VH-VL binders against Increased recombination centers protein 19 (IRC19). Designs and how they scored, part 41

Target 1, 188 residues: Increased recombination centers protein 19 (IRC19), of Kluyveromyces lactis (q6cq02)
Amino acid sequence: MVLIKSRKSIVTATNVCINSSSKFYLTEEQVQSLGDKEFLTASYRRFLRMRQFISKRQMVKESYTTYLRYKFKIEDFELKRSKLLSVSGMSAMDFRSSVQKSLCFLIKAFSISDAYSKDMIDDSHKCKKIIKNLLTVDYHRNRIINRSSNMYQYYRKDFTFFTDGQNIGLKQFEENLMRLNECLGTRL
Below, E stands for the ipSAE of ESMFold2; O stands for the ipSAE of OpenDDE; V2 stands for 0.75 times the mean of E and O plus 0.25 times the DockQ between their complexes.

## First folded at step 18 (VH-VL; framework fv_disitamab)

Design f4 (from f1 with heavy chain S104E; at its last look DockQ between E and O 0.06; V2 from the best seeds 0.00; counts 0 for: off the site)
Fold by OpenDDE, look of step 18:
Structure f4 (fold): chain C 188 residues (1-188), chain A 121 residues (1-121), chain B 105 residues (1-105)
Amino acid sequence: as target 1 above (188 residues)
Amino acid sequence: EVQLVQSGAEVKKPGATVKISCKVSGDTFSSYRMHWVQQAPGKGLEWMGRIIPIFDEAYYNQKFKDKATITADKSTDTAYMELSSLRSEDTAVYFCARGDWFSEGYSFDYWGQGTLVTVSS
Amino acid sequence: DIQMTQSPSSVSASVGDRVTITCKASQGISSWVAWYQQKPGKAPKLLIYAASSLQSGVPSRFSGSGSGTDFTLTISSLQPEDFATYYCQQYDSYTFGGGTKVEIK
């Protein structure tokens, strides 16, 4: 197995990981001082830059990009949240904070450092696993969407599958993900 | 540790139906593909089909489309395969296997121990 | 459907030998090929994924190479526990090769 380790990254046959790189983060100054449009653009750009670390598989990269586009441009997160979490949900979090934390979550998932403790490694792996599951589910979701035009509204906008009793597993997945978001302050 | 545990061996008469199970433990179930593979005695491996549990979506090898029905119970993390109209040619060991789309492509990283189905008059 | 032609069907070798198994796809499939080892009465075991990536826990004497249509599994120095049947598999339609039985000479 090929392993290339540098100050910036660790490259294997199938994976590329960040090695203590800060360039993918948003600075606190950026989070606080940028205008809304600039903040979104800066954030989106950084998420896109993460594609190379998500997977070497083109299919996965494309799924990731599709997911990002949906998350940034299409998804009504609050609507989704309100439909999934009726009583137990927390109040809406700060938008910029949630985007920042989501980026941090993603970076953590695909970062490796020799300075990492066992706990840090375990946390990274857990984050990665969550991202893997998320993107896997979204990939399959998109496959269904691509087969039928009405499925886009069903899965992406109206969230009809939350109440129609036909997609219990997917609903549960989304509920768990939303609870995770509430816990971590993310917008995954 | 991820484990796939299949139900025990079956002996059936021609024309009968059999349903075998594959329970997954040690990891998530719904986000993976669960596959079934046939291996006739002394023969190679043949992919039969798969299910995506979270969507309850099954896909079949054309050869087994009318033979096998694959289902999943997400509440018990169990995949099932039902074989109908059994013939002697269906005598084989049947394996369940897990597929990881994200990191390992469509390779099967974990396998059940196999279930022998014997069809004889 | 994509066909996987595996060769040889069997090979006799001794401990310490270099063993090479090939698999040819009927059409280009990038690098999405897996290799499995199966011992009698046991389930297959994943050895290599993505043509050249070694599965965790698999000895380094196993290696995979190839892209497009031609793929190779190599055992650099055959060990007693390596006598088994090996299968290639492509990811597009999950087709397996016919298998290669590695037997003791």
Scores: ipSAE 0.392, ipTM 0.792, lowest interface PAE 1.6, mean pLDDT 90
Fold by ESMFold2, look of step 18:
Structure f4 (fold): chain C 188 residues (1-188), chain A 121 residues (1-121), chain B 105 residues (1-105)
Amino acid sequence: as target 1 above (188 residues)
Amino acid sequence: EVQLVQSGAEVKKPGATVKISCKVSGDTFSSYRMHWVQQAPGKGLEWMGRIIPIFDEAYYNQKFKDKATITADKSTDTAYMELSSLRSEDTAVYFCARGDWFSEGYSFDYWGQGTLVTVSS
Amino acid sequence: DIQMTQSPSSVSASVGDRVTITCKASQGISSWVAWYQQKPGKAPKLLIYAASSLQSGVPSRFSGSGSGTDFTLTISSLQPEDFATYYCQQYDSYTFGGGTKVEIK
């Protein structure tokens, strides 16, 4: 997979161009050949580097880091998917490819240039809006969750809130995000 | 592996409407952008428009804005193009194509087999 | 709209010949050009994207070059299966060139 090859990262007054070098993206060699621990470490670092391209608001940067830790250390994505979509079994996309494609999504969200085509610019804006909405929802969810282990289990681990009718808006958001993941092979 | 399968040929009279389908084969609707391309008999390719199915967002070449309506049905993994007020000049093969999400070029990496629409008085 | 002027409209060539097809954009479009091959009764097939990147599964005798306004598709040694019509396309508004038919001499 190649997003922005043959260029280094460029940041100007009007442009942010994030290349697909090994510093910012997962190469096919890395996806195929790294051991599991090395793959997770390399992946986490690349997602963390995207923080420098997120909004100038410090709260958004902190929310991103908190969300990233949750996704890497806590979330059972396949359980979430099965409960939201009322399906059983594993997703169609293998784990490592889905991580790589998720990083691609973030790079598209935060890489923008006047030299890009209209559709490339439009995609960047759409991806950025989705990431910002995701982080906003996560911020509000974090404020709801008390130190009680019951609320943490409810919202973050077993996803019981999908079924009890008390969180229709949040469920709809998660369902829409999961449908996007199914379409693109991502794990946002 | 990924295939785009279009509905069969159509013969129509002037003034009629036709709706062409393009189904993504392989159990999933996996295309972020679906494009439609016209090829009149013996002529070149002309881009008509595209849809982003997840957002139900269609955009058209100005030439076809009043002729074509592009939609998608996520539940059946199918994109559609409806052509209205058909004239003999609309006789053509119509292709659907996938816009490549994961390349920098947004090239059309998979194409449907084409649907011949014939309009004769 | 950005117009793509493709030339020649046709070329007669023999197996083994080098064939060069050009497209000129009406304004600068960086490297956002694709090249397609189409055989009669078939859908187009992607050969080259981003002006010079070879699509997976496409033989290395196909190459693309150019940036800005002037773009070239080259077939270094024509094979029997390469007799087809070739189209360039720019990605800003997805305009195709007029096509170049490569025929056996």
Scores: ipSAE 0.569, ipTM 0.796, lowest interface PAE 1.9, mean pLDDT 84
ESMFold2 (binder alone), look of step 18: mean pLDDT 89; pTM 0.932

Design f5 (from q2 with heavy chain W101Y; at its last look DockQ between E and O 0.53; V2 from the best seeds 0.00; counts 0 for: pae E 2.3 > 2, grease 19.3 > 18.9, SAP .511 > .496)
Fold by OpenDDE, look of step 18:
Structure f5 (fold): chain C 188 residues (1-188), chain A 121 residues (1-121), chain B 105 residues (1-105)
Amino acid sequence: as target 1 above (188 residues)
Amino acid sequence: EVQLVQSGAEVKKPGATVKISCKVSGDTFSSYRMHWVQQAPGKGLEWMGRIIPIFDEAYYNQKFKDKATITADKSTDTAYMELSSLRSEDTAVYFCARGDYFSYGYSFDYWGQGTLVTVSS
Amino acid sequence: DIQMTQSPSSVSASVGDRVTITCKASQGISSWVAWYQQKPGKAPKLLIYAASSLQSGVPSRFSGSGSGTDFTLTISSLQPEDFATYYCQQYDSYTFGGGTKVEIK
């Protein structure tokens, strides 16, 4: 097994991991002091920087980028949440906090160090698995979307697939992911 | 403000079972790990186990694997620890504690007030 | 299993004294060590995390140092409220040290 360790990353035959780098985090000062637009931009940029660690596969990187664009620019998270959880009110979760936690979640997923404890390693693996599954599902979703323009509205905006009885598995996935977000305070 | 509030003191007979609770408020319950720590009278701290509520995954100190069962209810933001087959040696104060999940610290930043479990014939 | 050997088990000191508590891990654990303060009848309180990071709200007279196997908690100038028992802890298996009781001389 080929393992290349540097101060910034650990590279294996199949993975590239962050090695205790803090440059991908938003500081608390930034989270508190930036304007909304600046915060979103700064956050988005950091998420994009993570692309290199998501996968060595170009397809996965593209899926990730597409997903990020959707999440930051298109998705009505509250609408999605309300439909999935059958709730009428808006989430009490702070928007900036949820973005920050999501970034931390992502960083955790693709960070590894020989210095990590057992739980740190396990947590990283769990987060990674979740992200990988998420991107896999989104990849397949995009394949369908790319076949028909009306499917974008169906899957990405109106979320009609929640109620049409034809996408039970995908609905369940989204529901589970939303439940996870509720528990973690993220918006993955 | 984050608070961990544990259930009240328990007095049990040998062989009995006790279940103590730890309710978290002021933050997202499932964003963190919940740990349980034993402290016998006049003794030090001993880690018993932890649960990750979002995954419902518990992990135990080998010493307590047959003694303690740790669970969590995400709907009530409450962690539980059940102690079975109680013996006099199980007489102790039991603490719940919150551990980091998103950070790299993993230290116990908030603690419950402790629950005294007394086992006596 | 990782063992944490804490020393001394007790120390008598006066207000204003410099107090040093050490913890030795049975194997290398990087900087994943925390220090706690516990007063009688109370829950432990986090003082230091990641070996040297001061927890929010903790006085600056507390400091932590060390990496690998040897770790140290230092109280630069002991205050009356600092008389308590202190514990180190490692994050890998969450083992605590045996504790150090800081008593008034």
Scores: ipSAE 0.726, ipTM 0.899, lowest interface PAE 0.8, mean pLDDT 92
Fold by ESMFold2, look of step 18:
Structure f5 (fold): chain C 188 residues (1-188), chain A 121 residues (1-121), chain B 105 residues (1-105)
Amino acid sequence: as target 1 above (188 residues)
Amino acid sequence: EVQLVQSGAEVKKPGATVKISCKVSGDTFSSYRMHWVQQAPGKGLEWMGRIIPIFDEAYYNQKFKDKATITADKSTDTAYMELSSLRSEDTAVYFCARGDYFSYGYSFDYWGQGTLVTVSS
Amino acid sequence: DIQMTQSPSSVSASVGDRVTITCKASQGISSWVAWYQQKPGKAPKLLIYAASSLQSGVPSRFSGSGSGTDFTLTISSLQPEDFATYYCQQYDSYTFGGGTKVEIK
């Protein structure tokens, strides 16, 4: 298990209190023993529970939910990874572990404690900044996508925009995020 | 299996510089935070500093800030520590260690084998 | 920086003995303490993290306790392979205790 232990929780305008419990996290037993459908359902439920801690603003909650649906239902992560990193192999971290670590990343972003060390606080701030940035980028991406199959395919399914030179900033963001995923074993 | 493999022992003269490497193998997860620890002969462990390689972000124990420079190469999963202006009191074993990202307390769960640096006239 | 005062500096013990090692932090540090074992000529090995959590592969005869400022490592029944030096470490500034050498009596 990878979760920062907290002796107490503090709620402020800029912070979120998250109790570490089975409702918010995936146990090692769940990662290893659940059937595929049950695992995906349990995972999705836990990510959905996090939306209230990410923001109280409805627009941000909706953006998060839209992003989550995309990640769980549509995105071909391994295709995206191979195109961004110019590699042919699958990621070294197994799928279920990567989902568990991604949930931990999100929990770290919004779990703040005065008992945290300097590095724990720094990691929480880094995680929060990364999550906020990816939601902002995804919000803007959604605003430029018309409801045409071509634009959705271009940005969301085959990732053609990585190669056309028009989306250099977006490509750089996605590449940086994928490099972080490789380092941490996540699937953000 | 995660392994941290350090460069070999070094014998240096006073005033010289040495650069110790620490290559991570097994998975890339261990590249997130890399620490360096000094152990002088017959003495205890002393933390020197750490780097977060993906952000190229180094932080030092003030005792070693003018002695050590910590860097990393993300493309090779290798951390480095350079020791400058070596003196006889810098004779020690130098360890690299991985700062675990996901565990409680950010403990050092994997260590390199150590690199003996001997400074002699 | 938070200082870790470790005691005793050494202990002579026989196989089967219960060994207790303590660390006292100069300030409250919650449970952010690790314990390491180091044998001569070897790298340290993590035993206990977060004051009381046993690292994978570490025998259950090792246990940790404490919170705040006072922390304890206990070896319930000393084995031949446990003769080593033990260090505590706090995670706020990564300061180690001075070490405790466990020797054959």
Scores: ipSAE 0.527, ipTM 0.789, lowest interface PAE 2.3, mean pLDDT 83
ESMFold2 (binder alone), look of step 18: mean pLDDT 90; pTM 0.933

Design f6 (from f1 with heavy chain S104H; at its last look DockQ between E and O 0.43; V2 from the best seeds 0.00; counts 0 for: pae E 2.7 > 2)
Fold by ESMFold2, look of step 18:
Structure f6 (fold): chain C 188 residues (1-188), chain A 121 residues (1-121), chain B 105 residues (1-105)
Amino acid sequence: as target 1 above (188 residues)
Amino acid sequence: EVQLVQSGAEVKKPGATVKISCKVSGDTFSSYRMHWVQQAPGKGLEWMGRIIPIFDEAYYNQKFKDKATITADKSTDTAYMELSSLRSEDTAVYFCARGDWFSHGYSFDYWGQGTLVTVSS
Amino acid sequence: DIQMTQSPSSVSASVGDRVTITCKASQGISSWVAWYQQKPGKAPKLLIYAASSLQSGVPSRFSGSGSGTDFTLTISSLQPEDFATYYCQQYDSYTFGGGTKVEIK
């Protein structure tokens, strides 16, 4: 149940509009009734389709795809959350709802239309800025770790860098992003 | 399901202040706009202002900018509106409402039950 | 600010009648208009959003149309539960119309 004013997905000089078809969002029925494997597959497909709306630049598309693969295949989100926030226990928002809200966040970020209200335009720009900054930080992180399995473990798997004082700027960014996820119910 | 529950009715004397709460449950409070609407006895609806809780960004109808202060507490999923320097013409029912991108294109799809504020000597 | 001029102020009608309520915006607002129904002592209820989209659970006898500056709400066959006050609202900058009270004749 997604309100986007268009019969179909279109891209114009000043507009990117994503219609309410099930190809781009997860319906409440899909969240409730799909098996776990089917839900993950449907989710990944929808996030991957979003690539076409993020940028025309191939480098940005590649960064997005790389980030998406990491989030789906490698990242232990709950481990990351517990270490960043110094908490125990699982997120309050259930997994499927958080994935659905994350997809909705991306739809807001990359749906732009002259026919949108001022509030929709403002929200879209705010979401887009967050996503683009996230991808920029991830691009720079990938430069740091591209040479070493030890750096991959350190930054990507066990998150040891949170505690050693050598990466305070990156830790602050990750902490802010995790706090945002807590507020929005997302898993960005 | 989304619910907006407001604090109870208030009776105040002129010059007093009142703070009305609007607690949201059933969805993520921080990601959408929370609005306040006045309805004086026997009168229509009048928009007072709104807040975007995730950004702590409030915006007011010019008529109410010196009367109302709108805030939000993300930790309790509660929006607040404080009315200051109350006068008898501030006697009204005050509603909270939400607007969300995906539900109804930022139309007000859920409303609180209303809070009657009565200002009398 | 954008003014919403709603007419008529009241309608006296019988069950089965077709009722049409109009709103005119002082400036173009695309299709960002909502219609609300309010019964005495209750909060408003959303009927129509985006000028013409029917809210879930609202009977199909309600319909909306218009874009730009001129908007209408139509009740095709008035029912006993439809006697209420109706408000238009533009939600680009949040202005309500003055309301239309629909009363039994």
Scores: ipSAE 0.443, ipTM 0.759, lowest interface PAE 2.7, mean pLDDT 83
Fold by OpenDDE, look of step 18:
Structure f6 (fold): chain C 188 residues (1-188), chain A 121 residues (1-121), chain B 105 residues (1-105)
Amino acid sequence: as target 1 above (188 residues)
Amino acid sequence: EVQLVQSGAEVKKPGATVKISCKVSGDTFSSYRMHWVQQAPGKGLEWMGRIIPIFDEAYYNQKFKDKATITADKSTDTAYMELSSLRSEDTAVYFCARGDWFSHGYSFDYWGQGTLVTVSS
Amino acid sequence: DIQMTQSPSSVSASVGDRVTITCKASQGISSWVAWYQQKPGKAPKLLIYAASSLQSGVPSRFSGSGSGTDFTLTISSLQPEDFATYYCQQYDSYTFGGGTKVEIK
């Protein structure tokens, strides 16, 4: 097994991981002091910088980029949430906090250090698995969307698949993901 | 404000089972790890185990693996610890504590007030 | 299993004194050590996390240092409210040190 360690990253045959780099984080000052537009831009850029760690596969990187664009520019998260968790009655977390935590979640997923404790390593793996599953699902969704333009509205905006009874598995996935977001305070 | 509120003191006979609770308020319950810590009278702190509510995964100190069962109810934001086959040596104050996933490097930033379990014949 | 050897087990000090408590890990654990303060009949309180990060609301007279195997908690100027028992803890298996009781001289 080939393992290359640097100050910035750990590279294996299959993965590239962040090695204790803080440059991908948003500072608390930034979270509190930036304007909305600046905050979003700063956050988005940091998410984009993470692309290199998501996968060595170009296809996965593209899926990730597509997903980011959707999440930041298109998705009505509250609409999605309300449709999935209509019975919960829970309120959404602060937007900036949720973005920050999402970034932290992502960083955690693709960070490995020899200094990590067992639980830190375990959590990293769990986060990674979640992200990988998310992107896998989104990849397949995009394949369908690319075949028919009306599917974009169906899957990405109106979320009609929540109620039409044809996509039970995908609905369940989205519901579970939304519940995860509620638990973690993220907006993955 | 984040608070961990534990159930009240328990008095049990040897061989009995006790289940204590730890309710979390003021933050998202499943965002954190819930730990249990034992403190015998006049003694130090001993980590017993933890649960990740999101995944419903418990992990135990080997010393307590046959003694304690840790569970969590996400619907009520409550963690539980059941102690079985109680002996006098199990007489102690039991604390629940929160471990932060995103900050504080997994240290225990909030604690319950403790639950005294007394085992006496 | 990682052992945390804390020393001293007790220390007598006066208000204004500098108090140093040490914790030695049986193996390298980077900087994943926390320090707690516990008063009688109360739950422990987090003072320091990640070896040297001060918990919010904790007075600046408390400080932590160390990495690898040797860690130190320092109270620069002991105050009356600081008489308590202190514990170190490592994050890998969450083992606590044996505790250090800081008593009034």
Scores: ipSAE 0.719, ipTM 0.896, lowest interface PAE 0.8, mean pLDDT 91
ESMFold2 (binder alone), look of step 18: mean pLDDT 89; pTM 0.929

Design f7 (from p1 with heavy chain W55Y; at its last look DockQ between E and O 0.25; V2 from the best seeds 0.00; counts 0 for: pae E 3.5 > 2)
Fold by ESMFold2, look of step 18:
Parts: sequence; structure tokens; C-alpha cells
Structure f7 (fold): chain C 188 residues (1-188), chain A 121 residues (1-121), chain B 105 residues (1-105)
Amino acid sequence: as target 1 above (188 residues)
Amino acid sequence: EVQLVQSGAEVKKPGATVKISCKVSGDTFSSYRMHWVQQAPGKGLEWMGRIIPIYDEAYYNQKFKDKATITADKSTDTAYMELSSLRSEDTAVYFCARGDWFSSGYSFDYWGQGTLVTVSS
Amino acid sequence: DIQMTQSPSSVSASVGDRVTITCKASQGISSWVAWYQQKPGKAPKLLIYAASSLQSGVPSRFSGSGSGTDFTLTISSLQPEDFATYYCQQYDSYTFGGGTKVEIK
């Protein structure tokens, strides 16, 4: 699957080859016209396909898959956002566009080409570092959850934050990630 | 639709400071690369520097590193460039421009209308 | 510092002419060249990016080619609205060529 690594058309979606496979990205037509079930299925499949490019290490691949399942099956993003940021109202970016932008973030992180400018290499590196940090934090969160399952079940479902400081670092990370999502229009 | 709107023309005396704004509308600007370009009267385009707002990371053309300070305010989607110790040679139109990975591979696909800064005694 | 040497500095041409503008980089820059059109009193407008990719809304009479150090912008059949100044730019470290003014002959 070298296409994601070296294809110039993946770098700029407007330059997609007529006969090239579009299995790695979501087009504007797909974002706007697919039914809800089809959109979720297409999106999930594209994120899963990225798994091999995120790492060759099985432990990291499994962490990514676990995180992906959480994002698609458990998380209520808008509720989490409102509680973490102490705001009311919906995100400025609609759900489907935010999924598309999140996939594009991963494409930037793991697209590699000798033809990239130094600025594109730098952006790719920064995106990759954010994803790697996210997965590292998710690993630590899952370890904590396994020791206190019922408590973190409520946190994930209703997004209640610990007030007694048990997991201040985890709460701060989630707040920072949500602010990053607000700035980027993503739902990482 | 992405738009870049710059602050209006400025007339300054030698030694003064000016701060030019560039407001982005139509999309979130935090992941853009926001550039500044000088065009002296009758002359070509010269790149001055850029900022990546999400990282608060500015980088300058060596020619302008002691002249220009580039900042961004993510809460208002506005980039700024401050020019200090103005001299008559700084009289120019100053453009802001954006780069975005997925539209044109960080080429400058949207530009502000330009801000004329005139330095005269 | 990567220099972009653009030639010619001006072209006198008639409507319908083929116009070719060349830009040479002092070092290899792969395909990271853009071409801009600028009319008096206006901001530059992106025509070509990544050396050969046509920007949305730009007429197909504009084309770009090249890789490495030598790059070309071609206007296949000059139209009245094409009289302007054209700039190349490498956007690895952001230097512009000196510009080419295309004038009515």
C-alpha cells in the first residue's frame, strides 16, 4: 500500500488522477450525499486502512484500532466539547466535515514523499507527533480505566471530569485536544 | 469562501511603527501558513515571512527579521505584521497571503487586497 | 537562499500569440513552483501550482512545466485580459522571480 506514501494527488486532493483509487480520502460529494450509515461505514473503513501507515508495530496498531472504535462507537463529541470548554451550542464545523478534516489530518501525518517541500515535511512531522502523543495518552487512559472501569465508563459516556485531581494531567490533555479540534475543525 | 481583508492605508513618519492586520473569513485559519509579501512602488514581489497560527511559529526572510514582527490571533482569525523603525525605503504595498496543504500544496492561493504604507517626513 | 531568475523581463505581444516565460532556480526545488498573474493595483492571482497544476477557475490556455531547476509558464493564445505582470515563485523557502511584464505590441 505505497500509494498513500508517494502519491502526489493525495497531497493535494484537487489533483487526484482520473483513474486512481480514492479509497484513502472522503470527497466533498461523499461528505454531502451519502446516507448516514453509508457515511459512517465509508469513514470507518478509511480510518482503518490508515492503520498500517501509522505504525509497523502491532501494539501501536492495536492502540489505534481501540481508539478508533472509541471515537466511532462510544464518544459523544458535542457533549464532551461542551463540558470540556464550558460552552453551549454546537461546534462550528458539522459532523461530516469534521470527520473529513480528521482523515485529512492523518493523511498529512503519514504521507511521505521525496517531492515534498521542507514546509510540507515539517507539517507532516507535526501532525504525526500529535497523533503519536494522542495514542500514547489513550494507552495510559485505558490502563487507568481497566483499574477503575465503572468510574471511567461514566466519564466517557457523560464526560464528567474528576474534580479531586485524580487525573489532572488526563483532563488537561483532553481540554487541550478539544481546543486543538476547535482551531482545526477536526474531531481527533 | 475564504477571504483575506487587510487594514487600510497608513501614512507614517520616519522612525515610526505600523501594524497591519489581515483578517481571514470563510474557514478556520489556524492550520494555514499566513505569509506577508512586500511590493515597493514599481518593483516586484518579495517574501517577508510567515506564521503558522496553530503553533504560533513565525519564520522570517533574513532581510526583514529586524524590521518585521509577525503574529496571529487565533480567536479572531487575524494575522498581524508590525514594521518598526520605518524609513522611506519601507514605502510599499504589503500583502498577506495564505497557504493550505489540500487546496494548492501551500502555494499562495488567496491574497489580501494589499495595504499601502507610505513613509514621508 | 534560493534565487529565481525569471526571463524575459518584458514581452511585447499581440492577441493570439503564444507567450513563454521561463524561471530558473539556483538550486533544485523539485516541483514546488507557483505562477502568479498581477494586474496594476490588484493582488497577485495564483495560476499554476506544483509546477504544472492548473488552479481552479484558470483558463486552460495557461500551462506550466518543469521540474528541478527549469520551469516554464506558457500562454497558448494570448487574450486581451492576459496583459499583466507574471511572477514565478518557489515555495520551499518562498522566493519570487523578478517578474515578466506582458504588454500589447
Scores: ipSAE 0.381, ipTM 0.735, lowest interface PAE 3.5, mean pLDDT 81
Fold by OpenDDE, look of step 18:
Structure f7 (fold): chain C 188 residues (1-188), chain A 121 residues (1-121), chain B 105 residues (1-105)
Amino acid sequence: as target 1 above (188 residues)
Amino acid sequence: EVQLVQSGAEVKKPGATVKISCKVSGDTFSSYRMHWVQQAPGKGLEWMGRIIPIYDEAYYNQKFKDKATITADKSTDTAYMELSSLRSEDTAVYFCARGDWFSSGYSFDYWGQGTLVTVSS
Amino acid sequence: DIQMTQSPSSVSASVGDRVTITCKASQGISSWVAWYQQKPGKAPKLLIYAASSLQSGVPSRFSGSGSGTDFTLTISSLQPEDFATYYCQQYDSYTFGGGTKVEIK
């Protein structure tokens, strides 16, 4: 097993992990002081910088980038939430907080330290698994979208697949992900 | 506001079993770690174990592995700790506490008010 | 298991005093230490997490420092409400220090 440790990262045969993750966070001051546009830009930039840790595979990195673009520029999260969790009646979390927590979630997924406890390691792995699954699902979704232009509206905007009875598994996935978001205060 | 409310004080005989509860309100329950901490009279804090409700995964301090059983009911947002084969040495205040995911990390940001368990013959 | 050795066990101080409490880990634990305040008959209250991050709502007179094995909680100017017992806690196995009682001189 190849293991390369540096001050900034830990590289294995299959993974690159963050060893020093401080630069990937937004400070509380930034979260509070930036305007909406600046906050989004700063956050987006940090998410993009995470690409190198998502996977060594270019395809996965591209999927990640595509997903980020969708999440930041296209997705109506509240619409999606309302359609998925209409019965739950839970209130939406603060937008900035949810973005920040999402970034933290991502960082946690791809961070590692020799000082990590069992729980820290386990949590990191769980987060990583969630991100990997999310991107896998999105990859397949994009494959369908790329085959038919009308599928973009179907999957990305109207969320018609929630009710058409043809995508039960995907709907369940989205429901579970949304519930996770509700639990963690994220917007993954 | 997040609150952890524990069940009331218990008085038990040696050899008995007690189950105390910790109900969480004001936030989601399932995704956080629920911890239990023992504090004997006039003594310090000792971590007993934790459970992750969404995974129903409990982990124990080796010292309490045979003493405590930690469970969670997601439907009621309640964590439980059962103490078996009670002895006088188990007389203590037991706290439930929550671990935060992002802000406080693996520290305990919210605590229950504590439950006194008295074991006496 | 990682042990946390806290010192002193007690300290007598006056209002306005600077109080320093130390916690030494038996092995390196980066910055994975929290500090708590506990008053009699009450649950502990989180003061500092990740060695140096101030918990929301906690007065700025509280500060934490340290990394590796040596950690410090500092009260810059002791207030009447600060007389209590303080505990350090490490994240690895959630071990607490033995506690430090800050009492009135």
Scores: ipSAE 0.720, ipTM 0.904, lowest interface PAE 0.8, mean pLDDT 92
ESMFold2 (binder alone), look of step 18: mean pLDDT 90; pTM 0.938

